# Designs tried in a protein design chat: VH-VL binders against Cap-specific mRNA (nucleoside-2'-O-)-methyltransferase 1. Part 21

Target 1, 225 residues: Cap-specific mRNA (nucleoside-2'-O-)-methyltransferase 1, of Dictyostelium discoideum (Social amoeba) (q54wr1r214to438)
Amino acid sequence: IFINRAAVKMANIDKLADLLTPIIPVPGKPRDFIYFGDVCAGPGGFTEYVYWKKTRGGKIKGEEGLDLDDVVKGFGFTIKGQCDWNVEKFSKQIPIHNFVKEYGLDDTGNILKSENIRDFSSKVFYNTNGFGLQLFLADGGINTDGKESLQELMLQQLILCQILTMFETIGRGGNFVCKIFDTFTPFTIGLLYLVYQHFQSFSIVKPFTSRPLNSERYIICKNFL
Below, E stands for the ipSAE of ESMFold2; O stands for the ipSAE of OpenDDE; V2 stands for 0.75 times the mean of E and O plus 0.25 times the DockQ between their complexes.

## First folded at step 11 (VH-VL; framework fv_temelimab)

Design y4 (from x1 with heavy chain S102E; at its last look DockQ between E and O 0.62; V2 from the best seeds 0.00; counts 0 for: pae E 6.5 > 2)
Fold by OpenDDE, look of step 11:
Structure y4 (fold): chain C 225 residues (1-225), chain A 123 residues (1-123), chain B 106 residues (1-106)
Amino acid sequence: as target 1 above (225 residues)
Amino acid sequence: QVQLVQSGAEVKKPGSSVKVSCKASGYTFSDYAMHWVRQAPGQGLEWIGVIIPDFGTAAYNQKFKGRATITADKSTSTAYMELSSLRSEDTAVYYCAREPYEYRDSYYGMDVWGQGTLVTVSS
Amino acid sequence: QIQLTQSPSSLSASVGDRVTITCSASSSISYMYWYQQKPGKAPKAWIYAASSLQSGVPSRFSGSGSGTDYTLTISSLQPEDFATYYCQQSYSTPLTFGGGTKVEIK
């Protein structure tokens, strides 16, 4: 169904953790409606899956027509360039017209800049009427080919900024998924511990669909306190 | 011009400590990792450790773990390598070397090196 | 740790000669890095990502290889090329260097 491997990973993660069923419903929205954020995840495999799942593959058709805004609303925040969103590659049957691409104050999509994080958070809360995100997806990575041994150190800033962005945008009851790698440094461990304290449940998983040879894994956190 | 300027030569007694500095200029200090590598006289290169100056987090060669401490001062764009419990075999030229770590990709190795600091350990 | 074995340890060549230096890793790595060092000087970055030349490196230099075997080649040796060359891996900690290959004047 999905060409993008990230979409397959997200499907696996969702199957394991049931992330798309809101713990706390959004007032004025259908019970199953979700706001979600997808950061550092261009070209958008996670987003593709979320929209696919929520729209039942585009098959949700009411007699009067289903408003996508009553089903799912996504906010994207990824760096511009080669890894920018490419929604054109998504399955054509998946409605995704209300997906909002945000690139921060400087329009770069660089999550390492605090002003971009603040801009993104402001826009998320404005557009959710202060509710925040019910699902926050962070799939950030850098090309560390040839420098695999330094991957954890090199990713520290990215992971920190993704976590900060999550804290700035997630609503109560929200779920959080974040790509991580090795966790040998006190810094990384400290970050995970911090996150651990703010959710009802915390787990680390290696999706079956992930490449077995890399150190990629995901933290899954449910029910933001 | 990008430069790494290291502190001067040191002569130390066994059991003592040495702290070598590496001052960076001509680039954004926090945007690059800083490695420390040493070279004993007439020998090859040996990696000691690396630091990400932005966070001050470091990784070490286990051979030096417990004896080597790498730090960075962003305010002065200076990296430091301190080696304690010095031995005669620690006699070497010590180099700092920066390495790019780009947000999305980084293929470059240690692209700029300091001039080296000779540390002589003798009784 | 990953051991890097360079071959040869030293070689004598003349100006204009084709020179080939090999670096063999004890296990598969993603990329190899190469450095040039002249006596009494700090190493200089020379080749990155196995085959990319650092800025200022002459085009007569080339790098190739994958997995465990990598090569640095000088198509036509010039007087300024006489130096010691080191391979280096960043695939796993600790980072390691080859033993070096000294290119000397014949």
Scores: ipSAE 0.295, ipTM 0.721, lowest interface PAE 1.6, mean pLDDT 92
Fold by ESMFold2, look of step 11:
Structure y4 (fold): chain C 225 residues (1-225), chain A 123 residues (1-123), chain B 106 residues (1-106)
Amino acid sequence: as target 1 above (225 residues)
Amino acid sequence: QVQLVQSGAEVKKPGSSVKVSCKASGYTFSDYAMHWVRQAPGQGLEWIGVIIPDFGTAAYNQKFKGRATITADKSTSTAYMELSSLRSEDTAVYYCAREPYEYRDSYYGMDVWGQGTLVTVSS
Amino acid sequence: QIQLTQSPSSLSASVGDRVTITCSASSSISYMYWYQQKPGKAPKAWIYAASSLQSGVPSRFSGSGSGTDYTLTISSLQPEDFATYYCQQSYSTPLTFGGGTKVEIK
């Protein structure tokens, strides 16, 4: 069972798009191994789902000498505080001991700061032996209660920074999932066009678990060229 | 100590332009949106627009679109508002005001205001 | 655009009086903001998010309301409270202010 409804949403997206089987295997790892990144998604529902799926609900950990580093390894980046990682409350059945929490150069977890993006990207590059990520997840949101008129401007910054971090960390053949909203501006359309040019396939979906009237959508991009 | 210090009063002729500056100190400039608001003599407050300094992105009251230009210089922590094609009706005190815009959980209003800049448009 | 109607536009009151200022939005909004302005001075942030007092604002001030109807109340008027009070919305562009309520000494 999952702690966070975001894990259920990720499960539905994965059933649609088959995100966890890498197109280009990581050299020196089993065929199905992935490195993945999960940004702006605290408390960690997407990460919980990925580990649950790759470990077959925890069956792979067993009592034998199974190596989680041959199954899956994730790198998380989210702002410290209320929306921080809550991995201690994940299902006890799911092994997650190799998951890395990163907070950037200034230790705030603020993806809007370019130095934090560079710091995260360098750590991912080093820890993946230069191969990069096979899956990049970005489920970032902005709370605009009380200043809804600024939503467009604030979302433009967040979406840009998530896409930049993806381009800095994704490996060839990697898959990208990013939350967006139906309100398209020329700025957002331009960003999506750039992303479209760099992946074999690009689609926009509304997961079944999303309320029918909310503006939330996900871009699903497969096979980074 | 947080301060917004604006440029001095200006007298302009109709059809000209004015550029008002707002220098911020005592806080991280890029963590706040900067609003511009004006007040004609004896009148209420009217919003002109807002800039997010980190990205240089601005939004405007439609009334001023095409005449107002809001910019920011991060290296000097200074925001600017330029109003072109001035009319006598543009005579007002122009204020800058900051607002927190951190993503996630910030909903404070315009918490600190500049002292105001009187712009007088007269022939 | 969202219009904010303040009532009354002005009032005269004595020190110690309870004063209530209303602000009505033309459509529902999330939160109301309030500013105090004295003659010749910049507005000061006073109340944010409908009911939260800015730092240094005396506890005799309070704010309430939701949807379209919001109030600012001064429980016991003091000499330093004579000013104009503006409500403001940030729900939709353009941001708009109420017309102001001038509180004057009797």
Scores: ipSAE 0.042, ipTM 0.614, lowest interface PAE 6.5, mean pLDDT 84
ESMFold2 (binder alone), look of step 11: mean pLDDT 92; pTM 0.942

Design y5 (from x1 with heavy chain Y101W; at its last fold request DockQ between E and O 0.84; V2 from the best seeds 0.00; counts 0 for: pae E 3.1 > 2)
Fold by OpenDDE, fold request of step 16:
Structure y5 (fold): chain C 225 residues (1-225), chain A 123 residues (1-123), chain B 106 residues (1-106)
Amino acid sequence: as target 1 above (225 residues)
Amino acid sequence: QVQLVQSGAEVKKPGSSVKVSCKASGYTFSDYAMHWVRQAPGQGLEWIGVIIPDFGTAAYNQKFKGRATITADKSTSTAYMELSSLRSEDTAVYYCAREPWSYRDSYYGMDVWGQGTLVTVSS
Amino acid sequence: QIQLTQSPSSLSASVGDRVTITCSASSSISYMYWYQQKPGKAPKAWIYAASSLQSGVPSRFSGSGSGTDYTLTISSLQPEDFATYYCQQSYSTPLTFGGGTKVEIK
């Protein structure tokens, strides 16, 4: 069903937390409509699942005759390169034509650049009529081959930028999912504490579909205050 | 043209401090980590630390922790290395060296080096 | 803390010779980096990711290895290749360099 393994992870996370049902409906949109952002998530496994789930496996395209813009709209922000978005390879039955790929001010998709974050934020709010995102997904992975010694710094910066981007784009009532690793420095803990204070609920989960030996965990935050 | 230009030679007394600068040009300063490496006369290379200019965080060789302070000024595209409590064994040529900083591509290593700054510690 | 041992520490060779420098890590690393340094000059990045040549490095140079053992090879030594070569690891802090291998004219 999914071409990306990460899509299965997102499915598990959604099953646990029910993330695709908006807490606060978007004015002028159907009750179940959601805006969502997906950052650092190339090639787009999480997005793949979200569109699959929201379109009920593409049924809206055929049987239901619903407009995709009344069901779901995603904003992607990932770095260009080998792991760029690959939405074109998703199942053809899943409509995803309104998914917008954003690459920031410098068109690199580099989330580590503050100007790119600001650009992404501005575009999100422009396209959501100031409402913001109802779901923010951050599944950033790193490649530290050859630079393993600096992995901690890299992870800290990545999680910081993902969280910053979240704060800059999420709407009230929005949900937040972020990949974290088992390296909890005071810096990272501080960031998580900050996030904790801005949501109604905060959980750390290990998806069943995640590799058991993998140190990755996910924070799930619901209902942005 | 990518260039790292370091400050001039320094002569210091034991117990004093030295601050070496490394001005970057020809590239986006914040897209690279900046390493500091020293080389004592006739000796090999020793890593001091690294800073991520955009992030503002530095990591150090424990050998220098507490004595070395690496900073960066994005507005001037300049990295600094300050070494305090200087000793005679701190006499060396100090180099800054940039390394591409990306969470996706981390295998490039220190690709451009400054010309070096001789720091002589003598009584 | 990862110690890099280069062998030999120095060698004498003639133009046209095949030169092999080895670097052994005290523990397994992902990639080895190599630098060339000439007297009175700053080191130059030479090989990255164990086997990739930096821009401007002649094709007569090659790098290989994995785990703990890495090698820099010059297929045919040229006059401009006489220098000291350093291996370097970024796998573990602190970053460390080998002791260097001085390639001298025979």
Scores: ipSAE 0.787, ipTM 0.899, lowest interface PAE 0.7, mean pLDDT 95
Fold by ESMFold2, look of step 11:
Order: sequence, then structure tokens, then C-alpha cells
Structure y5 (fold): chain C 225 residues (1-225), chain A 123 residues (1-123), chain B 106 residues (1-106)
Amino acid sequence: as target 1 above (225 residues)
Amino acid sequence: QVQLVQSGAEVKKPGSSVKVSCKASGYTFSDYAMHWVRQAPGQGLEWIGVIIPDFGTAAYNQKFKGRATITADKSTSTAYMELSSLRSEDTAVYYCAREPWSYRDSYYGMDVWGQGTLVTVSS
Amino acid sequence: QIQLTQSPSSLSASVGDRVTITCSASSSISYMYWYQQKPGKAPKAWIYAASSLQSGVPSRFSGSGSGTDYTLTISSLQPEDFATYYCQQSYSTPLTFGGGTKVEIK
């Protein structure tokens, strides 16, 4: 039983796109190992799904000679506090003890700040021995309470920052999944075009479990060139 | 010691432009959006626009027909508002005002204001 | 755009009086924001999110309301409360302010 609807959405996306089998294996790791990043996604439904899938629903736990660091390793980045990671609420069957929570240079977890993006990117580079991430996940949302007038500005800023973080951390052959909204501006379309140019494939989907009138869509980008 | 210090008063002729500066101190500049608001003599407050950190994107009140340009320089912690094609009705005190800015925070209002810059347009 | 109508535009009151200022929006909004301005000075943030007091605002001030109708109340007017009060919305662009309510000594 997954902690939230985001995990179910991720399962649907992965069924369509086969996101968790690395196109370019990580040197020095087993063939199916991946490093992944999950930004702006507290409390962590996408991360829960990735760990569940890679550990075969937790069945890998306890095998002789098996270490979670030979199966999957994730790096999380989200706003510290109420919208923070809530890994203790994940299914007890899923081992997740090697998941790394990062909060950036100022320790706030605010992806809108360039120094935090640089700090996260440096830590991913160091901890992946320079190989980068095989999967980058971004499921960021915004709070418009009291500033609905500025919603477009906030969304443009958020998607820009998520894409910049992706480019700074993704490895060759990596896959990218990012939430977008139907509020398409020339700015956002231009960013998506740049992303499209750097991946072998690019698609836009609405997951099966999304409500029919919900504006959310996901871009799915495979094989970073 | 959070404060916003604005440039001095200006007297301008119709058709010219003015650029007002707003220097921030005592806080992390990139944590706040910067609004510009004006007040004509004896009148109420009128919003001009806002610039967000850390990427310099701005939004404007359409009333200003693109005559207003709002910019910021993170390295000097200074925001700017330029108003072109000045008219006598642009005579006002121009204020900068900061707003806490995060994608998960609700709106807390414009919590700190500059002292104001009087711009007088006379022919 | 959303028009904010403050009532009254001015009032005279004595120290100790209960004062109520209203702000009506032309359409429903999420929250109202309030500012205090004294002559020759910049506005000060006073109340945010309809009912929350900014830091340093005395507890004799309160805000309430929802939808289109909002109020600012001073339970016992003090000498330092004589000022002009503005309501403000950030629900729809452009951001707009009410016309102001000037509170004066009777």
C-alpha cells in the first residue's frame, strides 16, 4: 500500500516507459542498479515507488550478499518542514535506509535558489562518482493561497529550476519525468523544446489515475544524449 | 536592520523617463520578491508590478502599457523601476516593497517598504 | 479587475472607541490584506490572510471576513492608531488596493 496517489501515478508512467532499467549501466555496480533524484516531491510517493520496484516489493531484503547500495540509491530534495520527506510513513516492507535527503546550501530545501541547486548538484556529482543520475523525477507543486494573481510566474520559475537541476545532475542515458501544467506559455514551451533536444525520446502523458479534468501532465524523456 | 533605501526625488519633463533604485539590506535578497507601488498626491495606492528572485522575471499592471520596466541586480541587492514616456499624472511617490517568496509559502503581504521616491513631472 | 470598496472613506473617533472598517471586493477573493499609513510615511503591513496580525501589531487590531466582505476592527482606539488604512487583494492581476479609510481624532 503506497503512501499517496503520486506512487500510483509513477507506477502507471513506469509501465508505459520502462524508466528503471538503466540504458547505460553504472560502472562498478550491478547491471540494473540506478542512482535517481526526486525533487520537490515531498512526502515522497515517487521515491516510494522506485524503491518498491527495485527491491521487488521488499523481497530482496535479507538476501545473502545483497546490499541496498547494489540495488538503488536515491537523492531527495524538497522544502524542509511540513512538506518534507515522510519516509517513516512508507510501507514497512520497503527498505529505504540509504535514501539521502538534501536541503541545499542554506538548508531550506528551496529549489528556487540557485545556490541550493549548485549545492545539490555538487553532492550528486560527488556521490555518484561523476556518473550522474539514471532517473530524475520532478513532481513539484505550488501554493497560490493569497497570490493566485502570480500563478503563472510561480509555475514558470518552478519548472525552470527543476529543469536546471535535472541538467546539472542527469547522467548520459538518464531518464527524466517532470510534472507540468496546462498553463503553457511561450517561456515554458521554449524550455520543453530545449529539453526535447537533449533526449532521444520525448512524450507528454496524463496518467491513468489522474482526475479527468485535472490540468496536470507529465513529460517523459528517455536517454539523455 | 531590514531596510529598503530608495534613490532621491526627481523632477522630470513630460516625455522623459525616470529610473528609481531600491537598495536592500539586512536580509537575503533572493528570498523576496520586490513590488513597486505608487501614490499620487492625496490619493491611494496603485500597484505597478513585481519582480521575483532569482531569475529576474517580472509581472506588470497592464495600465502602464509596457512603459514600466522592473529589474534587479542580485550582486548589489538592488531593484530598479524605470517608467518611460512620463506624463503629469505620473507625478507620485514611488515605493518598493518586498514580499516573502517561495513556491510553498502563502502570500504574507508586502512586509517592508522603502521610504518612497517623489517623482514630479512638470512642463 | 477586482475593485475594492472601503467604507467609510473617513471617520472621526475618540480614544477608546471601537472602530470597524469594511472592504468589499467586486468578486470573491481568497484573502484580504491590510496596511496602515501615517502622513508622510510609507505604508506598513498590518494584517495578512484576512485575520493574521503582522509582527508588532497590537492585539487590539483584528481582521475577519471571507468571500467579498472583509473587516478590520480596532477594539479600543489608541492615539497611535490615527492613520489611513488600506485593504489589498492579490487574487487577480492587477493587484489592487482599496481607496483607504482615514481614521481621525474626534
Scores: ipSAE 0.499, ipTM 0.796, lowest interface PAE 2.6, mean pLDDT 87
ESMFold2 (binder alone), look of step 11: mean pLDDT 92; pTM 0.945
OpenDDE, look of step 11: ipSAE 0.313; ipTM 0.727
ESMFold2, fold request of step 16: ipSAE 0.317, 0.324, 0.397; ipTM 0.728, 0.731, 0.756
ESMFold2 (binder alone), fold request of step 16: mean pLDDT 92, 92, 92; pTM 0.945, 0.944, 0.944
OpenDDE, fold request of step 16: ipSAE 0.508, 0.614; ipTM 0.805, 0.841

Design y6 (from x1 with heavy chain S30T S106R; at its last look DockQ between E and O 0.35; V2 from the best seeds 0.00; counts 0 for: pae E 6.6 > 2)
Fold by ESMFold2, look of step 11:
Structure y6 (fold): chain C 225 residues (1-225), chain A 123 residues (1-123), chain B 106 residues (1-106)
Amino acid sequence: as target 1 above (225 residues)
Amino acid sequence: QVQLVQSGAEVKKPGSSVKVSCKASGYTFTDYAMHWVRQAPGQGLEWIGVIIPDFGTAAYNQKFKGRATITADKSTSTAYMELSSLRSEDTAVYYCAREPYSYRDRYYGMDVWGQGTLVTVSS
Amino acid sequence: QIQLTQSPSSLSASVGDRVTITCSASSSISYMYWYQQKPGKAPKAWIYAASSLQSGVPSRFSGSGSGTDYTLTISSLQPEDFATYYCQQSYSTPLTFGGGTKVEIK
């Protein structure tokens, strides 16, 4: 039972695309194990869904010899403060104790800063033994209150930074889900074409639970080549 | 202490270019957007454009399309505004002004301004 | 382009007076922003998001409004409030400022 609207949204996307079954298993881990990244997604609805799904609603912790580190491990990156991770609002049955919150070199969680991207990418690289992520989630939103005039620039920068972070962290066979908006500038189209070139499949969807009148869309990319 | 220090006053001939610098100190340069705003003598304020220094992306007032170039050097914490094809109507004080920049925060205004750089365009 | 019309363009008032400055936008915006500028000095951020005071701004200042019509009010004018006040919008490009209101102490 999810109380976070983003977790329900992720459940619908996963139902369509089967995102949590690794195409290329992580060496040294059980077959179904994944590392995943969840950027710009505070307070954490997508992460809540991933842990719920991989732990069978929290039931897996009762099996002898199984450890959460043999099931799933996530690396989160989002802005500190008002829109920070709020794992305390997750369903209490879902174990999440191995989830790592990262905030970058300057400890702000600001993905628009290149040094923070590099810091996060280095930590993922070392902590996955160079194998990278089997799932990269990016559900970034912006606050345009008082700067609506810059909305297009801010969205282009956010999408660029999320994609750069994905390219720096995703492993072969990894899956990528990223929020976009119906702003198809030449810059954004060119960037999506670059992403298209690096995955076996690429699709754009509007989840059933999205508000009907917003411009929100998700790209779903499977199997990083 | 937070400070924006601009380059000194300049006198230019029509048709030439000017490049004004704005050196930031006392804060993390890449946490803030940098705006450029001018004020002709006895007149109001006019926005020229803005840069986000971490990626070097800029947006401009269409009035200055093709004439203004805003850049930033992260290694020196310095922003620049270059205005080409100068005319007498470009005589103004040019200000840099920082804006707290985060994709999750609302606009809080241009909270710190440089001292201004007088650019005089005359024959 | 959103035009901001400030009224009045100038005023003179006595210490202790209530002063009201209006700013009207040519189309609806989310919030108004206000700056104070003293002669020979750079502008200072004064009020953001229509009604929130910047740090260090005296509580005698207030802002209000929505849509197209916004005000800055000084409840009890002080000698240090001599300045020109500008409104500003960031709703659409280009960012624009009002023409200014010069406040003079009698």
Scores: ipSAE 0.052, ipTM 0.642, lowest interface PAE 6.6, mean pLDDT 85
Fold by OpenDDE, look of step 11:
Structure y6 (fold): chain C 225 residues (1-225), chain A 123 residues (1-123), chain B 106 residues (1-106)
Amino acid sequence: as target 1 above (225 residues)
Amino acid sequence: QVQLVQSGAEVKKPGSSVKVSCKASGYTFTDYAMHWVRQAPGQGLEWIGVIIPDFGTAAYNQKFKGRATITADKSTSTAYMELSSLRSEDTAVYYCAREPYSYRDRYYGMDVWGQGTLVTVSS
Amino acid sequence: QIQLTQSPSSLSASVGDRVTITCSASSSISYMYWYQQKPGKAPKAWIYAASSLQSGVPSRFSGSGSGTDYTLTISSLQPEDFATYYCQQSYSTPLTFGGGTKVEIK
């Protein structure tokens, strides 16, 4: 069904954790409607899956009398460049016209800048009427070729900023998925502990669809308190 | 000009501690990791550890079993390496060396080295 | 721990000679780094990412290799090239260096 590996990973994660069923419904929206954010996840495999799942593989379309805005709405925040969103590669049957691509105040998509995080947060809350996100997906990574041993250290800032962005945008009852790698440093462990304190459930999983040789894993947090 | 300037030579007794400094200049201190590498007389290079100055997070060669402590002061652009419980085999020239870890420069190795600090451990 | 074995440990050559130094890793790595060190001096970055020359390194130097086997080559040895060369990996902790190859004048 999916060409993008990230979409397959997201499918696996969703199967494990049932992330697309909202814990707290959005007022004025159908019960199953979700706001979600996808950060650092270009070209958009996670987003593709979410829209695919929520639209039942494209069976629910505006042409059929159903408004996509009553089914799912996503907010994307990823860095511009070669890893930017590529929605045109998504399955053609999947409606995704209401997916909003945000790039922060400086229009770079750089999540490492606090002003971009604040801008993204403001826009999310404005467009959700103050409700926030019911699902926050963070799939950030960097190329660590030749420096794999430093991967955890190199990714600290990225993981921090993804978590900060989550805290700035997630609504009550929201779910959080974040890519992490090794967790040997007190810094990384501290971040996980912080996140752990704000959700009803916390799990670390290695999707079956992830490459077995890398250290990537995902934290799955449900029901933001 | 980019440079790393280390503190002067040290003579220490066994069991004591030594703290070597490495002052960076000519570049943004927090944009680079700082490694510590030592070289015993007439021997090869041995990696001690690394720090990300921006966060103060460090990783170590487990060979040192907690004897090594690497720190960084962003306000002074200075990295430190402290080695405790010194032994005669710790006699070496200790080097600091920066390594880029940003996305743009991720492929570079330890591209700038300090001049080295001789630490002699002798009874 | 990834062990790096350099060969040879030392060699004698003349100006103008072609010199090849090998570095073998105990397991596959992404890239190899090379450093040049002269007596009484700090190491200098020489080759990064297996085949890229550090700024200021003469074009007579080259690096190649992948997986476990890497090489540093000097096409025509010059007087200033007499030094000890070290390979280094950053693939896994702890970072490790090869034992070094001393290039001496014949």
Scores: ipSAE 0.360, ipTM 0.738, lowest interface PAE 1.3, mean pLDDT 93
ESMFold2 (binder alone), look of step 11: mean pLDDT 91; pTM 0.939

